# Ledger of designs, part 34: miniprotein binders against o43075

Target 1, 293 residues: o43075
Amino acid sequence: MNALNKIPFTRALYHFSRFRSFTTSGWIMSGHNKWSKIKHKKSANDQARSLQIGKLSQGIILAVRQEGANPELNMRLATLLESAKKISMPKSGIENAINRGLGTAGSEGSQVHFIEYEAMHPSGVGLIVEAVTDNRARAASSIKHILRNHGASLSTVKFLFSKKGKVEVNLPPEKRDSMKFEDVLDDAIEAGAEDIVNRPKEYIDEEDEGEFLILTEPSSLNQVAHHFRSKNYEIKDSRLIHIPLEETAIDVPAKDSVREDIQKLIDDLYENEDVMFIHLSILNSHFLPILDE

## First folded at step 16 (miniprotein)

Design a9M
Fold by ESMFold2-Fast, scan of step 16:
Structure a9M (fold): chain B 293 residues (1-293), chain A 101 residues (1-101)
Amino acid sequence: as target 1 above (293 residues)
Amino acid sequence: SPEEISRLMDKIWELYERVMKLRDEIYKLDREGVSPEEATQLEDEVRRLYEEILRLIDEIERLQKEGLSPEEARELRKRIQELEDKVRQLEEKLRELRTQS
């Protein structure tokens, strides 16, 4: 265990079959758990909405700062703006966030920071917590406190993951009934993608999840995303992601006490105003209950 | 004093971020084929910086709770400055390695 933590920079290769497709049995991966997938039993609807607006505002500021204010050229911004519309975020709030992101090349604009916190849970599950915050010390201290409440501690865990780009797409509307998977695969190969996953419809839980997940090298993300857009695919999401390595990923059984503790940890982390996304070194990304049946 | 502690805490978390970025850069160099010996030395150096940062965070949190004297604040500022100098040195070392490739 300790020996594994000593090699944070070891080259970790996530081996993909060249342009394979997944059937229903093969597409469950950690790192796709969003706050919206988790029930917040202790939050009122108004509180949950206020949290989402705050997170969206910080995300918009960062996206604009990184790639500009034109949503046609900035796919991350486009996705955030769609999310803002769905929760009826006030137009003034959206405009304010865009304007703060458009500050001068110097520090004149609002200062938001993107930070990844790495932690290890006592079960051996590694976590990468993505945060966007205008108050570094507050974010770090509160996240560290939440981790500590669950026995988790800051630790280097990136060696448990492979960093990839992902593009979530739906078929072009006019070609929805005429395109086969092989056509999408050809487009992915042409774009320079590493892999393609055909997501079964029962696993499409969010507006930012598409019928196909296109995996790329991190440096090729924008190239691949623009290629799919040029062919009129609907882009649902475009971002960097940490995919767990099969060799060290943990398969957590349903109804296990470890599963319940990890669910509570994730829920507590997403209640934090600065937490945007969590990556887990668990094979099954759909292990968290969304609704009790 | 509370503002002084806040500034120290902000600075130490800034150094945390910089050290984590350095680790990511060293990981990239390792994948690009830098020698195993050189990679190990860089990994050891950044790990030591990471551990020192975590120790300082814990110490500042403890002193924040127990109370911080002006003398203790001066010593912490000195240790944080020394740590920042080490981080800067490693940043420059990596920049040199990348530009000489």
Scores: ipSAE 0.476, ipTM 0.809, lowest interface PAE 2.7, mean pLDDT 76

Design a9R
Fold by ESMFold2-Fast, scan of step 16:
Structure a9R (fold): chain B 293 residues (1-293), chain A 101 residues (1-101)
Amino acid sequence: as target 1 above (293 residues)
Amino acid sequence: SPEEISRLRDKIWELYERVMKLRDEIYKLDREGVSPEEATQLEDEVRRLYEEILRLIDEIERLQKEGLSPEEARELRKRIQELEDKVRQLEEKLRELRTQS
């Protein structure tokens, strides 16, 4: 029983139209909806930018270590470098991160660790918190403290998810008026994608989010991303993701206080310097907004 | 003693790091060549180790707050040693699987 094999390539999203924009994909790297609200306070803006630069640096180190320093071949690195450019990260900082990721035999870059923390919220929502850190004990302590403040605790939750690749894309600029959904679907099938989903336009942050989410087998992520790039699509994000299994995913109604409780937890987690990404066992959270206005 | 609790905590976090590394390595085995059946067994085993290390983390945090009796310290040391032995055995099994390719 593979739930994703039963999901059609296109899903109608109108029954969720009451929810505002929220995505767990690349939140800390794209950062617009969350971090733009902080920009208007000088000290908080300086702190937010420093936090973003620190996270981007650690993400670049990890991406280079995993798939090399060539952004043409490493789509995750390419998206991180674009994010670094948008926040005007110093070139010396970017170069230093790339060099640390390349390392030498004996692993100069190995001091950066990738960790997944699994947690359960009292509402029954499972979380997988991705962290990249140079200090595991500090990361574990601070993340556990945040979880505890919201009633959540460390618990095994990976059984609530399926690991997939995710590519977020926008149509090629020259094709925006001529390409129909059927054309995008054909390109996805040709690329070897498993599923394709779209967001209503009113819920898309054009600078941070893609109009289409292309789901892949984990091993096919780079193949699919490069295929879309070769057809001049704009790649907004490319990464591994934990997709909630439909059988156990929680459908959070707009009026439910659980939505606000989860949003507060997510906000506090993303304020942590080591937290890179959060996966939720909420129905369609990988492409639909769960946050009400 | 506070020093004894600190040493046990350090050992538990050392084992947590080793379990997390094992989990990452096992989840990559499909790309490195291992049967699906063997991969599933290894995934189940490392999941059990992960569950046990989380229980030990919760217990040492509780004991750090409430205090630790000599009997509780002895039982914790035993559980830590048993977990370390299981982690070492799984590390050895993975090393053997990788060197046979």
Scores: ipSAE 0.000, ipTM 0.151, lowest interface PAE 18.1, mean pLDDT 74

Design a9S
Fold by ESMFold2-Fast, scan of step 16:
Structure a9S (fold): chain B 293 residues (1-293), chain A 101 residues (1-101)
Amino acid sequence: as target 1 above (293 residues)
Amino acid sequence: SPEEISRLSDKIWELYERVMKLRDEIYKLDREGVSPEEATQLEDEVRRLYEEILRLIDEIERLQKEGLSPEEARELRKRIQELEDKVRQLEEKLRELRTQS
């Protein structure tokens, strides 16, 4: 009977280590999130606003397709609908996106498909590319062409990742000065979360990133998100993600030529209008801030 | 014919989407307390289906450029039907596991 196995802080240290791996991967992915970069651009003209509405529409379609049309059961959809309201997206546009996600759109050729491309880079880095497209053949051809230009090829790589839920939150506005990390941790434990990350302010560079990142089991995502909403937290994002497994993740130095090539590959993929998210099997400790234990 | 190749391509991509959905469902099912051994078997089967779909996508892309003989069309239709049957069987197996677990 090992009493140490029952000590909560032993498990807390294990969760903290997993958090560091996730933080590194999230920052690499977030720094190249096409949708977040578009959101940060001010709508100075109708073309920029139209592009923002188009990306929100694709996000709504994807969220509905994956978890249904009920915002109470689908926190990703709830968050996207809130974002749509903030930029005054037309109600008809929102309804059309929901109907397209459900597959109830009456126009043939306006159907939208969710596709995941799995690829392996010559460096051993695995990629999962999430795409939303109205033309599968075009998306497949163009994405494969980009991959081949960087020596990468379609290959099964999901075994390099663990699927998790993430909830990005900000403290309730009314309690911002009075709530401490321990209070947030208590709320996370009560919600059934697996881990919690406190992101330093200087490393919050995407609009869908919060002060705290909460990791969950995939099946617990909506439960955890609703719990934080019930406590008046601001939910910045809620979705499923792919986290690299530590045993197979590649640690790539910041100034390595491999790092530069992978960065160019990511940039080229995000230039493709159908590409929404890219997940990498990289554990790049050289981009981690100096964080306390 | 171009129309036949287009129909076959659409069917292959439909099967791709179904296999991706099965992968997600298998991961969620494992989290619900299905045995690790059954989960591994299901993951192996869906991986094999995914790999076969990728091969079919590459082949249909090549045939769109080169054209399709009647014998090649028959063989491709047969492979697609066999794949569809395997996908349907795996979908049914997951439904049974959800109602028993």
Scores: ipSAE 0.006, ipTM 0.365, lowest interface PAE 10.6, mean pLDDT 71

Design a9T
Fold by ESMFold2-Fast, scan of step 16:
Structure a9T (fold): chain B 293 residues (1-293), chain A 101 residues (1-101)
Amino acid sequence: as target 1 above (293 residues)
Amino acid sequence: SPEEISRLTDKIWELYERVMKLRDEIYKLDREGVSPEEATQLEDEVRRLYEEILRLIDEIERLQKEGLSPEEARELRKRIQELEDKVRQLEEKLRELRTQS
């Protein structure tokens, strides 16, 4: 029931007014920062780059299959192509991924599948694990193995979340000194967005995350993203997300050992070649890293 | 035998995906004002399918460790086929309900 509630603009602004002063003793854990966590751990390693390229390839295939090959009309594809450019993914790899997305499905093992695995951690934290894979059995078996290593089990947890569109943006470069939050809010309202969140600078992953997070109805995602692009905002990400329902969202687990286990579970999942994104039923996990209180 | 286990594993995870998608569609339909009684019935049906899939996943995993006999393989194929038929029937029912709305 609560999963269907819209998040009002005044409520989003209030979320940050409830934010406690930051602390440096916290652990970084966030459901909105996908495979880029692997980059931070292994940026000097060729294996890390190969993993990133593999994930981008699968993501591009899926995005093209869902909404076509024109990045002007497919904002998810546009953001994935920008990510590919930033890591210097070979053009042949990008072209191959686009062509595979446009092609007809072959045998089951040659198709790309989008799968959401729902799981519950012993701490009571629910997880939705997004996977994109050309080998269903491999992805499922490996992800289940990782979950089991942390005591987590497959369980229905979507009732803990509301599905929303998310557009992450940075201000147009020419307007950074002149544009205020209220101006961004006006643009969001004009675009038909539901809510806007101004993320504190300390909590922004510069590669994948924007200064402003724009929440939309799922069906309005492309409309809102296109509107911001037309006004010369830098689009950092555009995707569907599962936002924890406020009524059932769990606070950050109190025990350090539990937080460390959850962080290691997330790290292990993102190290898997098929895992694209993880959603946690922890309050504000899409807006803020998990901090020690 | 390893090829057979792999095939069964792939099929059961395909059904997992389909059932999870059906559950999402049922929740959407419930929000759009289908009768509470019909929504509850559909939710109950998809939950039962989900539970059977999880049981089959665990059974296949166990048999993968112990080795799968030809008779056990036949029994699993039959259960998976029956499950697929139920999933397909529910998929058809939801497709019909969406076009009526």
Scores: ipSAE 0.441, ipTM 0.782, lowest interface PAE 2.8, mean pLDDT 78

Design b27M46I
Fold by ESMFold2-Fast, scan of step 16:
Structure b27M46I (fold): chain B 293 residues (1-293), chain A 101 residues (1-101)
Amino acid sequence: as target 1 above (293 residues)
Amino acid sequence: SPEEISRLQDKIWELYERVMKLRDEIMKLDREGVSPEEATQLEDEIRRLYEEILRLIDEIERLQKEGLSPEEARELRKRIQELEDKVRQLEEKLRELRTQS
């Protein structure tokens, strides 16, 4: 078995894991990044928790409807159930969401819609906003309102992206101290993955982000995810994602005020009950934060 | 000094990470049905530690604006040390629960 030719490109991001802070100021910067995570956690309240539970519920309904209720065969469902357990979502809520997803006739489960909104920010940053909603009119109206507040408008932007699968993984617990990047890369090649990114530890902000991001062809997502699980990796997330095309991707906007507005737009969108995920046409935006620390 | 505030922030962050790790581990034990009564007690204690961390964050943010005196720095170091001791005790209790299962 030779799987080397299945990974056609290597990214500069492979070397980002080698980021080293050689100065006192760099170490202070790392501390400030960690501090911002605590601030975000502190601002979380019952409302934010209820919002997350609602979003997970809708995600579970959709995942079950698309690929069935067996998490052994449905990796997206498996990762959503793990996320639900991590935030202590009530078992009754999880079971209800699964049952709604299994509805085959009538309105039960059938009312949930997956919608992608495409938009352009005045800075030239394209956005794809993934929404899951039981009310299309409410979702469209509220999301458009948020976009307008930041000067963004609906526009076709999918041509700026390539659709890929992503699997976020952590090393197997028993091998955490012994496995090197090259070992993970070998497992990725064997699985048929397209690319691999090593995320710097200071940029792992979400519970669905792992130490390594494995990129796949969309049709190979479940196969690659199962391969990593069979090797005892911890699967943090498995989903489809829109990756900026390198030839048309833009760097993070140079002006601080523009970067701050884009981050505020993202924050405002994620506070919306129907918004599940956001893709930006900024180079490396799926791997690195937009704002400096 | 800015360096002193930074050191206090780093210690608070370390404690936050350890408390979150403890929360995840005890939630795992609860899901596995291991010592449900003790899992409930540990979850309550972890919540109290989390709340104390949030109070320390509020205090240090206030002191960043108003200025940090040597007396206030000493008091914060004492509170952080007390919190560190509590976290260590819970980590030891969690290891006991795993070896009993």
Scores: ipSAE 0.000, ipTM 0.288, lowest interface PAE 13.3, mean pLDDT 74

Design b28E
Fold by ESMFold2-Fast, scan of step 16:
Structure b28E (fold): chain B 293 residues (1-293), chain A 101 residues (1-101)
Amino acid sequence: as target 1 above (293 residues)
Amino acid sequence: SPEEISRLQDKIWELYERVMKLRDEIYELDREGVSPEEATQLEDEVRRLYEEILRLIDEIERLQKEGLSPEEARELRKRIQELEDKVRQLEEKLRELRTQS
């Protein structure tokens, strides 16, 4: 097996150039908390909740199919179940999704597909759109239509990214005032993590974002997540992620109209029932809110 | 017909999913100590499959707007079948490499 994990020296400050100025907004950053901003109309809020329940159901089916129904052993499932609890998803819906993932609820109805759509925006921003769907043709057609509305097209973009495991954590409540970054780094090294990023408090905008982002080899994700849980850290998120390669990552586009178009593209994609997550080839898009003027 | 086009679209997107999974498996295989030359050849093969799928996606969308003749449907089915055969062969090759290596 792989027994060697070395942590590079990477901190939030390491990603800031003295010659770059950042102003931040949560608008462009991918996040679960976008739904909390729908507060003007009751009907809109009801539609957003229904959409989230549908997405959580599909996510639970996939997570159970991949790693089983025990949330103590399946950190992705544990995270999805916590999200379901927060939006008060019906218990019967959760149970049905788990049973479909196991193939026990009629066995033939558990056909859910995980698809990554790769696309290029005219600005040069590459996108990987994660979809979970029971209908490939519908998902592909609707996502392609959304991409086309923004001038984006299907293209090979995975070469712009490196696949990693990501664990978002908060310090244990009892040790919040006593633990230093060095202590967290020691725990990360012991767990076999590759890197650690300290997220500045002002950049924690989404519910699934923690004080520390722990990067791992994809195969080590569950091991590292369980280690942090065993040390009483709060796990905010645990998932596979496509992180932009530094050599080919682009900075946030300078033109306001381009940033606004990218934000609207992201919003339109997340309103689609099959879309679960979006990865952007913008430098630091997974660590910090993307600039929005 | 709309029904025939829908069936062809579903098959193309099924093959898209399979090719994407093959790409992921090829990158994992490289990390397991496969030679750089072998990895490059496999990467080139799966890239060609991906490019063919993108061409088929564009073509079926064009035909959906223009209408699909019986001859065009037959040619498209043949190309999809040839692509599926190549995908299956690469899947089998990778499975053999993982179990024998």
Scores: ipSAE 0.011, ipTM 0.489, lowest interface PAE 9.1, mean pLDDT 76

Design b39V
Fold by ESMFold2-Fast, scan of step 16:
Structure b39V (fold): chain B 293 residues (1-293), chain A 101 residues (1-101)
Amino acid sequence: as target 1 above (293 residues)
Amino acid sequence: SPEEISRLQDKIWELYERVMKLRDEIYKLDREGVSPEEVTQLEDEVRRLYEEILRLIDEIERLQKEGLSPEEARELRKRIQELEDKVRQLEEKLRELRTQS
């Protein structure tokens, strides 16, 4: 299998992605647009912190249940543990979540479920809401209520998206001066990645975003993430994402009232304790700056 | 009873998860070279299951507010069981299909 056939862009095109080019694609920022920023995880407020710890706890339980308790083999778990470290989550809480995922907790004994809710907003924007919950009825009822408050309704919308794996990485600290983009591209090709994007520093505004975004087939996610970790890259995030299909994605202008309504919907959904991530079928081209050619 | 309605809600949302997973798997079959006609039939079947689930969700929410008679509870359990059987049959059909390709 020729590794170059898995990478849709040449080295020249990947270099140009560092500086806004004529081949601007809406998928470059898809799934991580400014509207879907997870603002609660940066808050020092007690209520927001408790909500954030609850979300991380449920995420850890699910990650362990799906792929085991070893963070070296479970990249999603590794990412969640790093997030827990950043907010100074108590070690006892982390241990309890891991034990619950393994089925060894004993004291409460609740099952954790991963649910994706698909919805359509009146503007034609499709939403995929990822939830992790120990109570299906509570999560479903509350999320459905939030959707209805904004005129959105449950609908099948996955046909508006392509499912991909993403790995967000930073260069190894020791090699920042010696490693060039070409070296990162070579590592990506060797790992079996589908695409690589070099993100300008001014566009790194989320805690889970790195200097390089590596796209993979869903089934190759752990393989690619492990490869970068073995090369001493810092892994900022590793997860499955839904990338809007360009043909059906809606480009919502910055000053449109629809944008305000969608942002309020996103904010309301992230206030819900069971909501982990939201994907929108919008083009995010307006958030890529035009740099000198 | 509130506990009975809660169990029915949990079950219907479990079926929602299973149907959405089947939708994802059917979508993947189109990309793996299964017959277009066969994919279309499977897509139609999962769409009908999805629509029935949404109807049951709305009905259970309505009954949670209005109160649930023993006869209504029996009918709901029967409809949910029939739906679960259909979901199980479609899951088995997809498992068999994936062993051939």
Scores: ipSAE 0.207, ipTM 0.675, lowest interface PAE 4.8, mean pLDDT 75

Design b40R
Fold by ESMFold2-Fast, scan of step 16:
Structure b40R (fold): chain B 293 residues (1-293), chain A 101 residues (1-101)
Amino acid sequence: as target 1 above (293 residues)
Amino acid sequence: SPEEISRLQDKIWELYERVMKLRDEIYKLDREGVSPEEARQLEDEVRRLYEEILRLIDEIERLQKEGLSPEEARELRKRIQELEDKVRQLEEKLRELRTQS
């Protein structure tokens, strides 16, 4: 059963692709990966490089534990390995991370934990902070400290979100001039995707962002990603995300000082060694930055 | 004492992680058409566990700053053990519900 068959945009309608891109584009803000921008900003600094390698190492360990060491069968691992290559992470470090993920009887290898911290900012913006850490107490203490510095506190906010899979893709290079949105939509329907968002080129700012964002059920993520790869699409990212529910989502805060504080909170969180990704309960009908440029 | 408080911190954050995973599982069961009454009871129970964990986290943090007596350490271990037992019971209940369909 194709979930898209339940949504009117799965039909051949006159303004179908533009309409759906517009209605779903606001959801991307909650999943925007500031981690990628941090990597580029700090690539020349030894401390920043060490932070990047540490985060990639933890991510690889987790991905291998969840779905195995074969990147052909584990798309999250495949995208993390590409990121590692782009920052010239040592091969020995990559191999060590994979081996730690697989586990070894009799080894001293530390266990890695995946934790989602839920928090509420005084503005009413809910946050889900994804952390991967070998030390729960350290991660929790440091993240809680950062939250408190911005008036935010631990609070249950997951009810503000829907858990989805996302696959970021670029068109196959050889078909770039010949494929239309309807062709991409047909491939998405065939793959079993739930929705598709067409990202305007001016809003493709991060290395892990593509021309199209494909939304899936969480359990269908790998199946959909593999289908797009089999059609020779370039896979830019594949991961689980938390998308704001329309009923409870808030707009970008109107006051500049509030938006600036939220951006500083996000920046402070991404400077933390254990923080991998942040989701916000902000809904926008356009790709709008939290801060004016 | 510092080693003991660190161990208590690790345990309470382990329980935080487990309770958050239980919330995720309960949220999924609610959407999959498990009885609305059963789903609400499970959601209420996991919310109470979450609130208890947050209270213990704050108390452990406060005692870490003020110093921890052997008596306070024993009382915290008892409360954490009681909480772990409740988390374990809920984990078992959800495991049994998932093996029925």
Scores: ipSAE 0.101, ipTM 0.597, lowest interface PAE 6.4, mean pLDDT 76

Design b46I
Fold by ESMFold2-Fast, scan of step 16:
Structure b46I (fold): chain B 293 residues (1-293), chain A 101 residues (1-101)
Amino acid sequence: as target 1 above (293 residues)
Amino acid sequence: SPEEISRLQDKIWELYERVMKLRDEIYKLDREGVSPEEATQLEDEIRRLYEEILRLIDEIERLQKEGLSPEEARELRKRIQELEDKVRQLEEKLRELRTQS
C-alpha cells in the first residue's frame, strides 16, 4: 500500500487503463515470435520438433549458466523447462543441457554464445535478432544470408527501441475468482513495476503470454518477478525486451507488400536453428507505453 | 584452409559480440549521467571498432568464396589481433569506470 505513494493514483490508473487494439500486421509481427511461431505445428512435424528441441537445449544451457540450475530461483529456466515438457523433450536431453550449463563433467568444450544481431530492413524497420549458438561462424553467416535475401543489412538499431523487463503473469489459482485488476495493480506498484497491461483471455495469443503483462526497469526485472511469485502468481515468462519507440516505429499495413516481405524475413529467421527471439521496430509489435484514450 | 577461415570468422564474430556488449554498457553509463564527456568518447571508439569489424566480416566472407592466401591470412590475423587488443582496453576502462561510479 505504501508503494501507491510512489505513483499518483489518477495518473497510474490512466496509464494502466488501456484496451488492446487489433491490427492484422501487429498480431502476425508481434516481435515475440520464437520457435513456437514457425509454420509447422510443434507436435506434428518431426523436423520442426527437432529444431525446437535444439533451440530449447541451447536456451536451457544459457539460462543455467546465467542464473543457476534451480528453477525455483531461475524464472527463465522454469519457463524453458515447461516448454520442454510441452513438446515432450527427452528427460536425458534436459539433464544434459542443465549439466552443460553448469560446466560439469561431460560438458567441457561445448560453449554456447549469446549474440544480438542488429539489422535494418529497406522499409526502415529495425530488427534485433537474438541468437544462441555453439558455432558463431555458422550462425552469423546464415543469419546474414537470410537478412541479405530480404535486402536487410547489419546496422545499429537499438536507438529505435527502449530496453525493458517484462513479466507475464496469471492470477494465483486460489484467487482467480476473488482478485480484481486493482489488486494486481497494487501488487505491481509494491513490486516496483513501471506499467501493467490487462490482457483479456481472448487476446492471449502466445503460450508465454499471461493475463497481465508487467513492465519494469531492466535492473528491476528479477525483483519484480520474485515479488509476483512470492504472492503465488503463475509466472508465464520473465525476460528483457526491446520495445519500439513510438516516434520511430513504423506502421505496416496488413495488405502492404512490405508486410509480406517482413513476415517472410521473420519466418526465415525463426527457421534458423540459432535464432531465439526477434524484436521489430513496428507499431503494435509490443504494447507501447502509451496512454489509453 | 576451411578450418583457418572458420577460426577467423569465429574470432571476428566474438569481437562483434564484445563490442556490442560494451556499447550497451556505455549507454547505461551515459543515461546515469556519470562522466558524459568520457561516455561520448567511448561511444565514438565503439563506433570505429564496429565499422572495422563489419569491414572484416565482409572481407572474410569474400575470401571464403575466392580462397585465402597465406599472406592474406597473416594480414587478417594481425588486424583481428589489433581489434582484440583495443576491445580488451575498452573492457578494462569500462570496468574501472563502473567500479568508480
Scores: ipSAE 0.238, ipTM 0.668, lowest interface PAE 4.8, mean pLDDT 75

